# Designs tried in a protein design chat: VH-VL binders against dITP/XTP pyrophosphatase. Part 1

Every score and structure here is a prediction.

Target 1, 211 residues: dITP/XTP pyrophosphatase, of Hydrogenobaculum sp. (b4u8r9)
Amino acid sequence: MKLMICTSNKKKFEEISSILESLKKDENLDLEFVKPPKEIEVEEYANTFLSNAYLKAKAYYNAFGIPALADDSGLVVEAFSDNLERPGVYSARFYKDSFGSHVLKEEDFKLSKDELNNLKVLRLLEKEENRKAKFVSVVAIVLSNNYGIFGEGELKGHIAKEPFGNFGFGYDPIFIPEGYNTTLANIENKDKISHRRQALEAVFFMLKKML
Below, numbering starts at 1 at the first letter of every chain, in headers, positions and changes, except where a header shows other numbers; antibody chains aren't numbered by Kabat.
F, E and O are the ipSAE of ESMFold2-Fast, ESMFold2 and OpenDDE, as the mean of both directions, binder to target and target to binder. V2 is 0.75 times the mean of E and O plus 0.25 times the DockQ between their complexes.
[cut] stands for letters that were removed.
Atom coordinates printed by the task and the answers are left out, and those that the model quotes come from them; centres of patches stay.

## First folded at step 1 (VH-VL)

Design b03
Fold by ESMFold2, look of step 8:
Structure b03 (fold): chain C 211 residues (1-211), chain A 123 residues (1-123), chain B 106 residues (1-106)
Amino acid sequence: as target 1 above (211 residues)
Amino acid sequence: QVQLVQSGAEVKKPGASVKVSCKASGYTFTSYYMHWVRQAPGQGLEWMGIINPSGDSTSNAQKFQGRVTMTRDTSTSTVYMELSSLRSEDTAVYYCARSDYGDYEYYYGMDVWGQGTMVTVSS
Amino acid sequence: AIQLTQSPSSLSASVGDRVTITCRASQGISSYLVWYQQKPGKAPKLLIYDASSLESGVPSRFSGSGSGTDFTLTISSLQPEDFATYYCQQYNSYPTFGPGTKVDIK
């Protein structure tokens, strides 16, 4: 069986493929991971990681007729979250989301997207006692028109009082994972992707039972 | 085939402005950052700034603050860089270059570069 | 801003030589370093990302190593097409480039 890894991001494709190949090692499965024949435009408008991952996988499946894997991921800060996880699916564009927009000023917008996102989170938490947060990854596989599976993973931690390490690259400079006294910006890459690995392991386990 | 194609060479007088285009093809234009990097004759690489084509966010190197404007047109998958108040030291090859970024833990350098646009500032 | 230095600034080498180029950052940048090759009149070409990972299609004679502040690009057996200028770049924050190392024919 061919399984499309549906991302236009080269590094993400390589990471997902490498994890899945590692999981497949010595399993004797008829399973091949491929890139899509073409990149397609997918509008991700849903409010949950699962729904966005599904929409992307479904779009590729509909276009090419091949089982399709897609993911969605982001930061979730407990103090911002109610019935919606926040920043959640808006993690990449949190700086322009209406929630909490009052903490950013015109002069701040000289900063990069990532720096603005981090600044917004930090200012919203200035007076908050609850700084708990997590990175979430959800992986969805569409296997047929009306059938799919999903898996999810989490990396728990909290938001630092100030950026440390690599301010300006994602949320890593402000996220301190459980078991560490420093931000993700100062931790080896293999420990940063545990939530994605968890999600991939979950779907691989389910897929293996179907093959 | 991932490709960045830039507009042709320009000759300008001091005090004028120049607008260089960079047309992307073969990938999802709004999923990658676009950088502008210049190189004066016989010199090293100099980062000028970055635009996120999915929105209106730009950031410029301090050296170019107030002189460089970056815009994009998503319908044509094109990024523009305009440099104003040109001086002779602005004579350089100007490159556009894309970089991917992961969600929040992956980012690496500029994997695809345009062919470069020579801008000559002389009287 | 994060300053990068490169050593040597230039070198002369023969086909078949092992070539080593270093890049040093003014502060820790973890493994967020890339290496480019640039030939005269051409755009830079990405060789190495994440300090040690080979870009697709790059010959295996190129390797990168290091983390923190000290990084190395190695060409195990120099070929005629490898005579070029090599730049490091960090992406721990907004990009900065090293000054380059020119590799010439001896």
Scores: ipSAE 0.000, ipTM 0.497, lowest interface PAE 13.2, mean pLDDT 84
Fold by OpenDDE, look of step 8:
Structure b03 (fold): chain C 211 residues (1-211), chain A 123 residues (1-123), chain B 106 residues (1-106)
Amino acid sequence: as target 1 above (211 residues)
Amino acid sequence: QVQLVQSGAEVKKPGASVKVSCKASGYTFTSYYMHWVRQAPGQGLEWMGIINPSGDSTSNAQKFQGRVTMTRDTSTSTVYMELSSLRSEDTAVYYCARSDYGDYEYYYGMDVWGQGTMVTVSS
Amino acid sequence: AIQLTQSPSSLSASVGDRVTITCRASQGISSYLVWYQQKPGKAPKLLIYDASSLESGVPSRFSGSGSGTDFTLTISSLQPEDFATYYCQQYNSYPTFGPGTKVDIK
């Protein structure tokens, strides 16, 4: 069976692919992971990770008729949880929201989107005592028009005072997982504890039973 | 249809100020950055500055620091660029252009441009 | 500020020709480069982003390559409508444009 991995994020794709290949190998399943023939526009307007993951997977399934896997994940900062769970489902575009009184500096244009997101989180938490946060990931696989399976993962931790480390992507440089004293970006094999792996393992377990 | 429509041509004297408007339509206005780029007659493109989606943060090229002010009005989906202390060298076509970092790390470039506003500065 | 240069400044080519334009950055900019096409009296049009990604709606005869400091825009088979000036632009820092390359069709 072919399974499309549907993400436009290169680093996320690589991570997902790596994990899935490992799982596939361990279980000796007849799965072929493929890229979608082309990228399609999917609006992530839902307010939950599950809904967004489903929307993406469903859109690609509808477009190409191939089972589709999509991931929606984000950072939830407790101090920002005024019913919005920021960054939450808007984690990828968090920097697009208000920076408050902060003015973009020339040097900020040297930063990637991920770095800008991190910068915003740090600025907003500058005077905040509560630095608790968690990564949430939901993986959806749409197998047919009316059938899908889901997996969810969560990684608790807190936000560092400053970015540290060069591994990974997204908010990894500013997130310190529970039980650690360093950021995810400073953990070489973070996939073993990642929320995404948990979600993938969960959904893969279900998928395996179907094959 | 996604489009940016700019205000009409302006003729100004040296020392005066000009305010150009850029009205957006056909897309989520508050999701994109807006750039201002100008082009003197027969010359290349020159970046002036950027304003974030919310309008609460701007950055200007060093050359225009202190002379350019960018604002945006969400209620009217309009971005403004005001250039003060005009000089003859400011004679150019001024463009607004949107950009997005997208859902991943990569910048999509300035994918939609206004039609341009000619500003002439002469005594 | 990061400076961009382009080569050549202008060129003339025939319909069907392969055209190559080079953009060079004063320092490494990874793949943070875009290409624009501008026709006389018109606003620039985005062609390529992320050095090699084709913008939606742009003909496949356009392609981009390169990373670091050296980048190339290629038109595999020049068409009459490709008469224009082409600009590179980097976004590893605040945006800066190349000086442009004018393409005339013989």
Scores: ipSAE 0.027, ipTM 0.599, lowest interface PAE 5.4, mean pLDDT 87

## First folded at step 10 (VH-VL; from q05 with heavy chain K28T K31D N54R N59D, light chain S93D V97Y)

Design r04
Fold by OpenDDE, look of step 12:
Formats: C-alpha cells, sequence, structure tokens
Structure r04 (fold): chain C 211 residues (1-211), chain A 125 residues (1-125), chain B 108 residues (1-108)
C-alpha cells in the first residue's frame, strides 16, 4: 500500500519519513511512503491539532486518491494558556499572533520565522516563573472516504533561558525535554523521544491492525 | 525622505503576465518587509502578500498562490510583483507598502506606514 | 475567513465628531490599524495599534478597540477629512491581512 506523507515543511517531512521507515522495518509492513505529486492548498485552519491533521490528510486524499498521512503539531507553553493554548495550533506563525505585544527591533526583519517565533516565546517568558511547556503532535491517516485513523504524542519539558543548538527546527532550540539538561536542537536522535514519534507509533499500531 | 515609487500603468490581455516594480528610497531597503495590496475600481483594499527583502522570503495570500511571484533587487532597492494568467477581475490599482514595526512605540504590530503611488493594471481583450 | 465590517458611509457636519466602527469577532484581541484614502491617492496610515498616531497625523484622530468593535474617532472634523477609511487586522487563522470594506466619510 502506498501512503503519502503530506507536509509542506521539508524538515518535518524528513523527520516523519525517517521515523516511518524505522517503524516499517521494525514491523515488517508492506508500505511504500511517497510524496504527494504536488502541494495543495488546505482550506481554513481549525482550532485543534486533530482537526487540522485530518483536514490536511483529507484534502490530499481527495486530491490524489492515495492514502494520506498528515501531521499537526505545536508547542504549548503553560504560562500562555488563556482560553487558548499558545503557541498551539499557531506555532508556525506565533510571531504574528497578537498575543503579547512587544518592542520590535530592526534586526528582527532579518530573522527566519522560526527564529522570530523562538524570540517571541523567550521575551514573553522573561518575567515568568513558570516555564513549563510541551510539544503536542497528532498524526492522521485517511485511508478512504469514510475511514481514517489517528495517533497522538506529547513531550513534556520547559523553555530554556536562551536558544541553544543548531540542529532541528521550529522551537527545538528553546525546548528542554523532561529528563534532559539541553535543548532538542542539541540532542542526537531526538526522534526517539519526540512527540511526533509517539504519535506515529500510535497511528502505526492502528494501521498495522488494518493491514 | 522615505518614499516608494512604482512603475507606470499597464494594459494587458487575458492570459498575459504583468510585473510591477516598486523602488524604495530614504531608508534601508533590506530592513523592512514589503507588502503588496490591490484595489479594484470602486472596491476596497485586498492584501496580496509580503516579501522580506533581506532574505527574499515570501508569503502570499491563498487567493494568489501559484499565480503571484514577489521578488526584489537589493542592489537598486526595488521590489517586484508579478501576476500571471491575468483575467478581467485582476484589473486594479496595485500598491506596494512598507511594513513598519514602529520601534519607538514599544508595541509589536504590522502597519503599512509608507505606500507607493499605485500602479493601474488594466486587463481587457 | 475573518471578516471586518464597516458602515458604508458616515456623515458629519464640520466641527463635529465622526465615529467610524469596525466590527469583527474578538477584534479587541487584535491590533487594529486605520487608513485614510482620498480619491485618486494611496492610503495613508492615520492610526496604528488601536490608538497610536503616526507622526504628522493630527491629534483629532484617535482610536479605540475592545470586544467586537474598533472605532476611529475624528474630532473637530474638517472638510479635508472627507475620504474613505479602512480598518485592518492580521488574522492568525488564515494567516492573512484583512481589510474592512471601507467607510466613506462625508463632511456636510
Amino acid sequence: as target 1 above (211 residues)
Amino acid sequence: QVQLVQSGAEVKKPGASVKVSCKASGYTFTDYYMHWVRQAPGQGLEWMGWINPRSGGTDYAQKFQGRVTMTRDTSISTAYMELSRLRSDDTAVYYCARDSPYYDSGWEYDAFDIWGQGTMVTVSS
Amino acid sequence: SYVLTQPPSVSVAPGQTARITCGGNNIGRKSVHWYQQKPGQAPVLVVYDDSDRPSGIPERFSGSNSGNTATLTISRVEAGDEADYYCQVWDYDSDHYVFGGGTKLTVL
């Protein structure tokens, strides 16, 4: 069976692919992971990780008729929880969220979105004692018009005082997983503990029962 | 004086492409995001997307994905917006606008503080 | 998609106060910007971040934002204030900048 890995984030795609290949090997499943023929636009974003993952997977399935896997994940900072978990489903564009206005600097215009997101989190936590945070991932697989499965994963930790590490992507440079003293961006083989792996393992467990 | 000067009016046929330029002066071109906004005759303002002149990174409104391309030439402080596969409803005045964070205010926001004079693009058979 | 709603027109006598509203779901949580556009001209920023004024904009222009309504207030209205006014926000759901439909202010 072919399974499309549907994400526009190149780094996320690489991570997902790596994990899936490992799982496939371990479980000896007859799966072929493929890229979508092209990227498609997905309509309105939802307010939950599950809804977003499903919408993405469903959109690609509808477009190409191949079982589709999609991931929606994000960082949730406990101190930012105010009727809406943040960054949450807006993790990729948190720097543009109206929550927590601050002074912009000229040099900010030279930074990547990931860097801007990380800086925003750090500045908002500057006066906060509670630095608890977690990564959340939901992976959805649409197998047919009326059937889909999903898995969830969570990685608890806290936000570092400063960015550290040059590996990974997103909020990896500022997130310290529980049980560690360094950021995800500085941990080799982070996929072994990642929220995304947990979600993929969970959904793979379900998929295995179907095949 | 900070200003944005756009290229002249264009007349195109359906299916053609148009490329509008926006030259910046009076400030460091690469230190500010540039937005593009259009306005059909007698209608309101419509955001098209932005470009980071420093990196060349872009973000387009969903409506224009696959049909709009924003670029820049830093050597001459000029931003470009190209719209392809033109149709009659693309007839509009197209504006470039600088994104200003207003550092002195102490607040994070994206307001468009400097605008080009606009470029009229007419699409007709 | 996120929608900003403005009245199509507002009329005011010279010297009086004009109020232009911009309605949106939880707009009070967003930063609202206001633009003035006169016929044949590009828009001009007159209020940013709900209530701040750019340099060169008269103190007669002010703004407020709470709940589901932002308001541009123009006191001591002059003939030169006759123009179209647009509100603007960033919508994080769609990752788009959104403009209101515009309000034509007529000075009687």
Scores: ipSAE 0.000, ipTM 0.525, lowest interface PAE 12.2, mean pLDDT 87
Fold by ESMFold2, look of step 12:
Structure r04 (fold): chain C 211 residues (1-211), chain A 125 residues (1-125), chain B 108 residues (1-108)
Amino acid sequence: as target 1 above (211 residues)
Amino acid sequence: QVQLVQSGAEVKKPGASVKVSCKASGYTFTDYYMHWVRQAPGQGLEWMGWINPRSGGTDYAQKFQGRVTMTRDTSISTAYMELSRLRSDDTAVYYCARDSPYYDSGWEYDAFDIWGQGTMVTVSS
Amino acid sequence: SYVLTQPPSVSVAPGQTARITCGGNNIGRKSVHWYQQKPGQAPVLVVYDDSDRPSGIPERFSGSNSGNTATLTISRVEAGDEADYYCQVWDYDSDHYVFGGGTKLTVL
C-alpha cells in the first residue's frame, strides 16, 4: 500500500516519514510512504484539529485516489478554551484572531509573528490562576471515500509567567511541560516528549492491525 | 546569543577536497535543520543541501550530488560540509544557515533566520 | 528546476519607496522569503512567508505575493538599505531550495 504524506513542507515531510519508517522497521508490512504527485491547496478550515487533518487528507485522496495522511497541530490553553480549543487551529496566527485581540496594541506589531502570539497569550493570562495548557497533534489517514483512522498526541504543561530560554521557536519560550521546571525553549532533548510522534504511533498501531 | 561560527578561509588546488565547519551556540543544535549555501565572487546565492542534525539525514542539490558530504557532531554542536574534486569554479564563499525549528507545534516554514559569517574557499591552478 | 527571476538592479532616491520583484511560475502558491546582503556580509532575513518580518526588522520592509510575482517593498528608503536582495522559495516539484538571481538596490 502506498500512503501519501500530505504536506507541502519538505522538513515536515522528512520528519513524518522518518518517524513512520522508524516505526515500520522490522515489521512485515507492505507499506510505502510517498510524496503526493502534486501540491493541493486546501482552502477550508474547520474548528478542530481532527476536522482540519481530515479535510487535508480527504482533499489529497480525492485528487489522487491514494490513501492520504495529514495532520494538524497547535497550542491549547485551558483558560481560553470553553466549547472550542484555543488558540487551537489558529495557533500559528493567534495574533490575528479576534479572540482576545484587545490585549495587543498597535506598537506591538513591530514584533515578529511568534513574539506577537506569545505576548498575546501572556497578556490574556496576566491575572489568570489557571495556566494549564497542552500541545496537541492529530494525524488522520483517509483510506477510502467513507472511512479513515486518526491518532492523537498531547504534551501537557502550563504557560510560564514570562518568556524564558533561547532554544526552540513558536510557543516554546512560554510553555513549561508537565514534569519539567523550565520552558521548552530551555530543554535540549525534546525527542522523548514529541506529541507528533505520539499521534503517529497511535495511527501506525491501528494501521498495522489492518495490514 | 544565537550564533553560527565557521572555520577560516581555505586555499586549495583543483582536485583537492575542502571541509568547512559551522559551530552553533546559543540554541539547541538538534532542533534546527542546517543548510549550506555558496556564493561565487560577484554572483548570487546557491543552495547546496541540508542536514538534519538530530538524525544525520541529508538532502543535496542535484548539482552537488556525489561531490558533497554534510555531516555533524552533536557533542560539539558542529555541522560540516565537505566538497570533493574541487574545480576553479568552486571558488566561493560557503555559508551555513539555520532554518526554522521543526519541533514547533502547529507551525511550518523554512526561512533561513541565522547565517554563519561565511568561509572563503579559493581554488586555483 | 524552478527559476526565480529578479531585476538586476533598482535605483531609488532617499525617502522614496523601492519595489523589488521576484518572478516565478505560480509563485503565489509558494512561501517567499527575502534576504538582504550588504557587501562583505552574510545575508540577513528581512521578510519571510511572503509578508512576515523577523524581530528587529523595521516596518518599512514589507512583502506581498500573488500570481506570478512576489514583491519586497521598502518604504522611506535610507542609505543603509543599499544592498543586494534575494528572494527564495522551496519548490515542491524539484524538492530543492531556490534563490533568485539577486537585485542590487542603489540609493541615489
Scores: ipSAE 0.318, ipTM 0.753, lowest interface PAE 4.5, mean pLDDT 87

## First folded at step 12 (VH-VL; from r04 with heavy chain D104N G106D)

Design s04
Fold by OpenDDE, look of step 15:
Formats: sequence, structure tokens, C-alpha cells
Structure s04 (fold): chain C 211 residues (1-211), chain A 125 residues (1-125), chain B 108 residues (1-108)
Amino acid sequence: as target 1 above (211 residues)
Amino acid sequence: QVQLVQSGAEVKKPGASVKVSCKASGYTFTDYYMHWVRQAPGQGLEWMGWINPRSGGTDYAQKFQGRVTMTRDTSISTAYMELSRLRSDDTAVYYCARDSPYYNSDWEYDAFDIWGQGTMVTVSS
Amino acid sequence: SYVLTQPPSVSVAPGQTARITCGGNNIGRKSVHWYQQKPGQAPVLVVYDDSDRPSGIPERFSGSNSGNTATLTISRVEAGDEADYYCQVWDYDSDHYVFGGGTKLTVL
């Protein structure tokens, strides 16, 4: 059976494929992971990661008739859960969104996208005592018009007071995973605690039961 | 300081192979994809492919499929690009470039934020 | 294959605004990155994701992308801005990173 990994990001595709290949290896499942024939427009404006993942997977399934896997992931900051249009969900474009009175200053435009996002999060949390946060990933697989499965992974932690480290992706510099005392950006082998891996493992477990 | 330092210039005969190294420092080597880009003299930039230093996964431009091999040694934070069956038109400066350190949506793709100094490879009879 | 088209050269006087265009089919739907390359040097990322700037890049550098044209705008051009500029996208159909042909910016 072909399973279409519905991401236009080659790195994500590689990551997801790698994980799935590893997962199927021990189970001797007849799965072929393929890239969608082409990119399609999918609106990902749902209120939940699951909804977005499903919408994406469903859209690709509808388009190509191949079982479709899609993921939606992001950072959830507990303190923001009631104040955001997309409750607690922060994307790579978070800094462009208008949230409250916090607006980018002129000097902020010297910063990178990640820095801007991180800065905004930190600004929003400046007066917040609750700094709990988590990375969430939901993977949805649409197998037919009437059937889908999903897996979820999360990495709990909290937002640091300031960015630590000069490297890493996204919110890694300001996210301290539970059990650690440093930011995700400074943790080696992040994939071992990856919320995406957890989600993929979860959904794969379900998939195995169906095959 | 984040930097990529590449190996020195190479002169090769047609049909030979060249292996260029790119040593990363100042950051966790395995956390960022590494790209290779070349530039023929007086010409533009041409993407060759990328490697995931963590997994070793690669993706090559079609033009170089079967002729390019990207590898890495994580113990020394070094990426390698080997190009075989060299031709005169392979004469170029070869760059390694780090993938940009930001999260992308599925519809956004990373830029190359750090570049090596380049390695001139000359292929001549 | 996906093609990015840049003008071969653009000339501006110091203090003026330079605009370098990058044309591509529906490029507005893509994330466009821009690189500056000075003679004998490696490219330097100056704009990514259409309009975002890396740390250390002056705010004089800005980008926009819509329709079939992305534009790198360099305001208050300085002599030091003289360089080749390349736009870049990732093309889904070909699974390739694609660079424009480059634009030589001359500061008069």
C-alpha cells in the first residue's frame, strides 16, 4: 500500500519517511511512502492541530486517491490558550499575527523570523507567571473517504525567560523541555524526544492494526 | 562563531572524482541540513543537493543523480561532497551552505544562511 | 523546469533605492530568498521568506513577493551594496532549489 506523505517540505518528508521506514522495518509491513504528485492548496485554519492535519490529509486523499498522511504541529503556550484566535497555537509566522498590544518595533526588523517569533512569545509572557508550554504534533492518515486515524505527540516544557543559544529552529531557543534545564536548541539528539516522532509512532501503531 | 570551512582548491582530470569537505563549527552540526551549491566561473548559482547530517539522508538535484555523493562525519562535524566522472563543465566553485535555522510551514522552504568560503574545482585535460 | 528571471544588471546612484526583480510563474506562492554575492566571496543571505531579514542584515534590505514577481529593495544604496544578487526558490514539481540568473547591482 502506498502512503502519501503530504508535506511539500523535503526535510519534513525526509524526517517523516525516515521515521516511518524505521517503524515499518521491524514489522515487515508492505508500505511505500511516496510524495504527493503535486502540491495542492490546503487551508489550515482550523482550531486544532488534529483538524488541520485531517484537513490536509483529506484534501490530498481527495485529490489523488492515495492514502494520505499529514501532520500539523506547533507550540502551545498555556498562558495564551484563551487569548489567541487559534488557541495556544503558534506557527512559524506567529510574529506576523496581531496578538494584543504587542507589536513589532522598528528595531525588531533586524531579527530573523525565529527571533521575531521568540521575541513576541517572550514579550507576551513578560508578565505571566505561567510559562508552561508544549510542542504538539498530530499526524492524521486518511485511508478512505470514511476512515482516518491519527496520532498525537507532545513535548512538555516551559518557555525560558530569554533565548538561550544562537542556533536551532523555531522556538527551540526559548523552549525548555521537561526534564531538562536548557533550551531545546541546546539539546543533542532532539529527535529522540520529538513530538513528531511520538505522533508518528502513535499513528503507525494504529495503522499496523489495520494492515 | 558559526562558520563553514571548506577544503582547498582541486585540480582534476576529466573522468576523475573530487571530494570536497566542509567543516562546521560554532553550532551543532547534526541539527541543520547542509546544502551544496556550485558556481561556474562567471555564472550563477546551481543547487546540487542536501544532506541531513543527523540521519545521513540526502536529496540530489536530478542533474547530479548518480554522479554526486554527499556524506558526513558527525564526529568531526564535516560534510563531504563527492562528484565523480568529472567533466570540464564541472569546473566551478563549490559551496557548502547551512540550512536556515527557522521553522517552516509545509509551504515554506529554508534559505541558506551560512556559507562556506567555497572550493574551486578545476577540471582540465 | 522552474525558471527564475532576473535582470542582468541594475544601476543606481548612491542614496537612491535599488529594486531587483525576480520573475517566476506564480512566484508569489513561493518563498523567495535573496543572496548577495560580492566578487570573490560566498553568497550572503540578505532576505528570506519573501521579506524577512537575517540578523545583521540592515533594514535597508527588504523584500516583497506577489503574483509573478518578487522584488528585493535596497534603500539608501551604498557603495558597499554593489554586488550580484540572486533570488532563490524551492520548486515542488522538480524538487529543486532554483536560483535566478543573478543581477549585478552597480552603484554609480
Scores: ipSAE 0.024, ipTM 0.553, lowest interface PAE 7.6, mean pLDDT 86
Fold by ESMFold2, look of step 15:
Structure s04 (fold): chain C 211 residues (1-211), chain A 125 residues (1-125), chain B 108 residues (1-108)
Amino acid sequence: as target 1 above (211 residues)
Amino acid sequence: QVQLVQSGAEVKKPGASVKVSCKASGYTFTDYYMHWVRQAPGQGLEWMGWINPRSGGTDYAQKFQGRVTMTRDTSISTAYMELSRLRSDDTAVYYCARDSPYYNSDWEYDAFDIWGQGTMVTVSS
Amino acid sequence: SYVLTQPPSVSVAPGQTARITCGGNNIGRKSVHWYQQKPGQAPVLVVYDDSDRPSGIPERFSGSNSGNTATLTISRVEAGDEADYYCQVWDYDSDHYVFGGGTKLTVL
């Protein structure tokens, strides 16, 4: 069986492929992970990680007729969340989101987009006692026109009072995982992929039962 | 087919206003920021501002603040840019351009991936 | 206030490699995007986020970005590559979206 890994983010493709190959290593499975024949645009986004992962996987399946894997991931901060997890599916562009936009000032926009996202989270929590947060990853696989599987993973923690750690990738500099006293940006690589790995392990377990 | 189709060329006198339209097709209009960029003859590209088509919120380059108004009509997937109190140095081709989706968590696009064909606005007297 | 500096022109023979530079203070900390504009046409995105290509752009187009210089590289240049090329970054204090002055690529 060929399984498309449906992301045009090269780093994400390599990360997902590496995890899946590791999970397959000692298994005798007829399973090959491939790039989509070409990249396609997904027309609509929903307001949950699961729906977005599914819609992307479904779009690739409909285009190429090959089982398709997609994911959606983001940061969820408890104090911002009500009926809608926040920043949630808006995580990549949180600084543009109307929720809490008043905390960003004109002069802040000299910062990078990742720094703006992090600054917005920090300022929204400045006087907040509840700093609980989690990274969430959902992986969906569309196997046919009418069914698929999904898996979820999460990395629980809280938001630091200030950024710490090198390299400006995402929310890692402001996220302190449960059981640690420093941000994810200052912890070994295996911890940085645990929520995505959890989701991938779940779907891989299900795939094994089907193959 | 994803495309942005703009209104036709305009000739204006100094002090007048111009309104350029940009109709989106082949994608969900409200999922992508729309930008306006102009290019004077023989010159480079100059960013004018953006509109969030879902909310209608805007942000304008300082140079155009007070003279530009960006709007949209989501029922016909169309963005508009109106520039008032025109001067001869507003003679340019005006482009609309689509930003990457603001729902995208892949960290992949942050650029202008689709452009309209351009609208020439000539201001002369 | 943030300035992107491009050479005004570059000339190459068909089949050769063109390199178009985009200079900026600490530009290596920014994501750089590149646009191709043929005469009388709208710009077309050819490289984004320093080194990635949109679907439909040939592998001959590549990019790099470090220190104070980003570079667009076009290998095996064809006559159809003749165009103006613009780099672009985001910088809040400079009206958010800053373009370089453009480089005219001439294919001899």
Scores: ipSAE 0.005, ipTM 0.544, lowest interface PAE 9.9, mean pLDDT 85

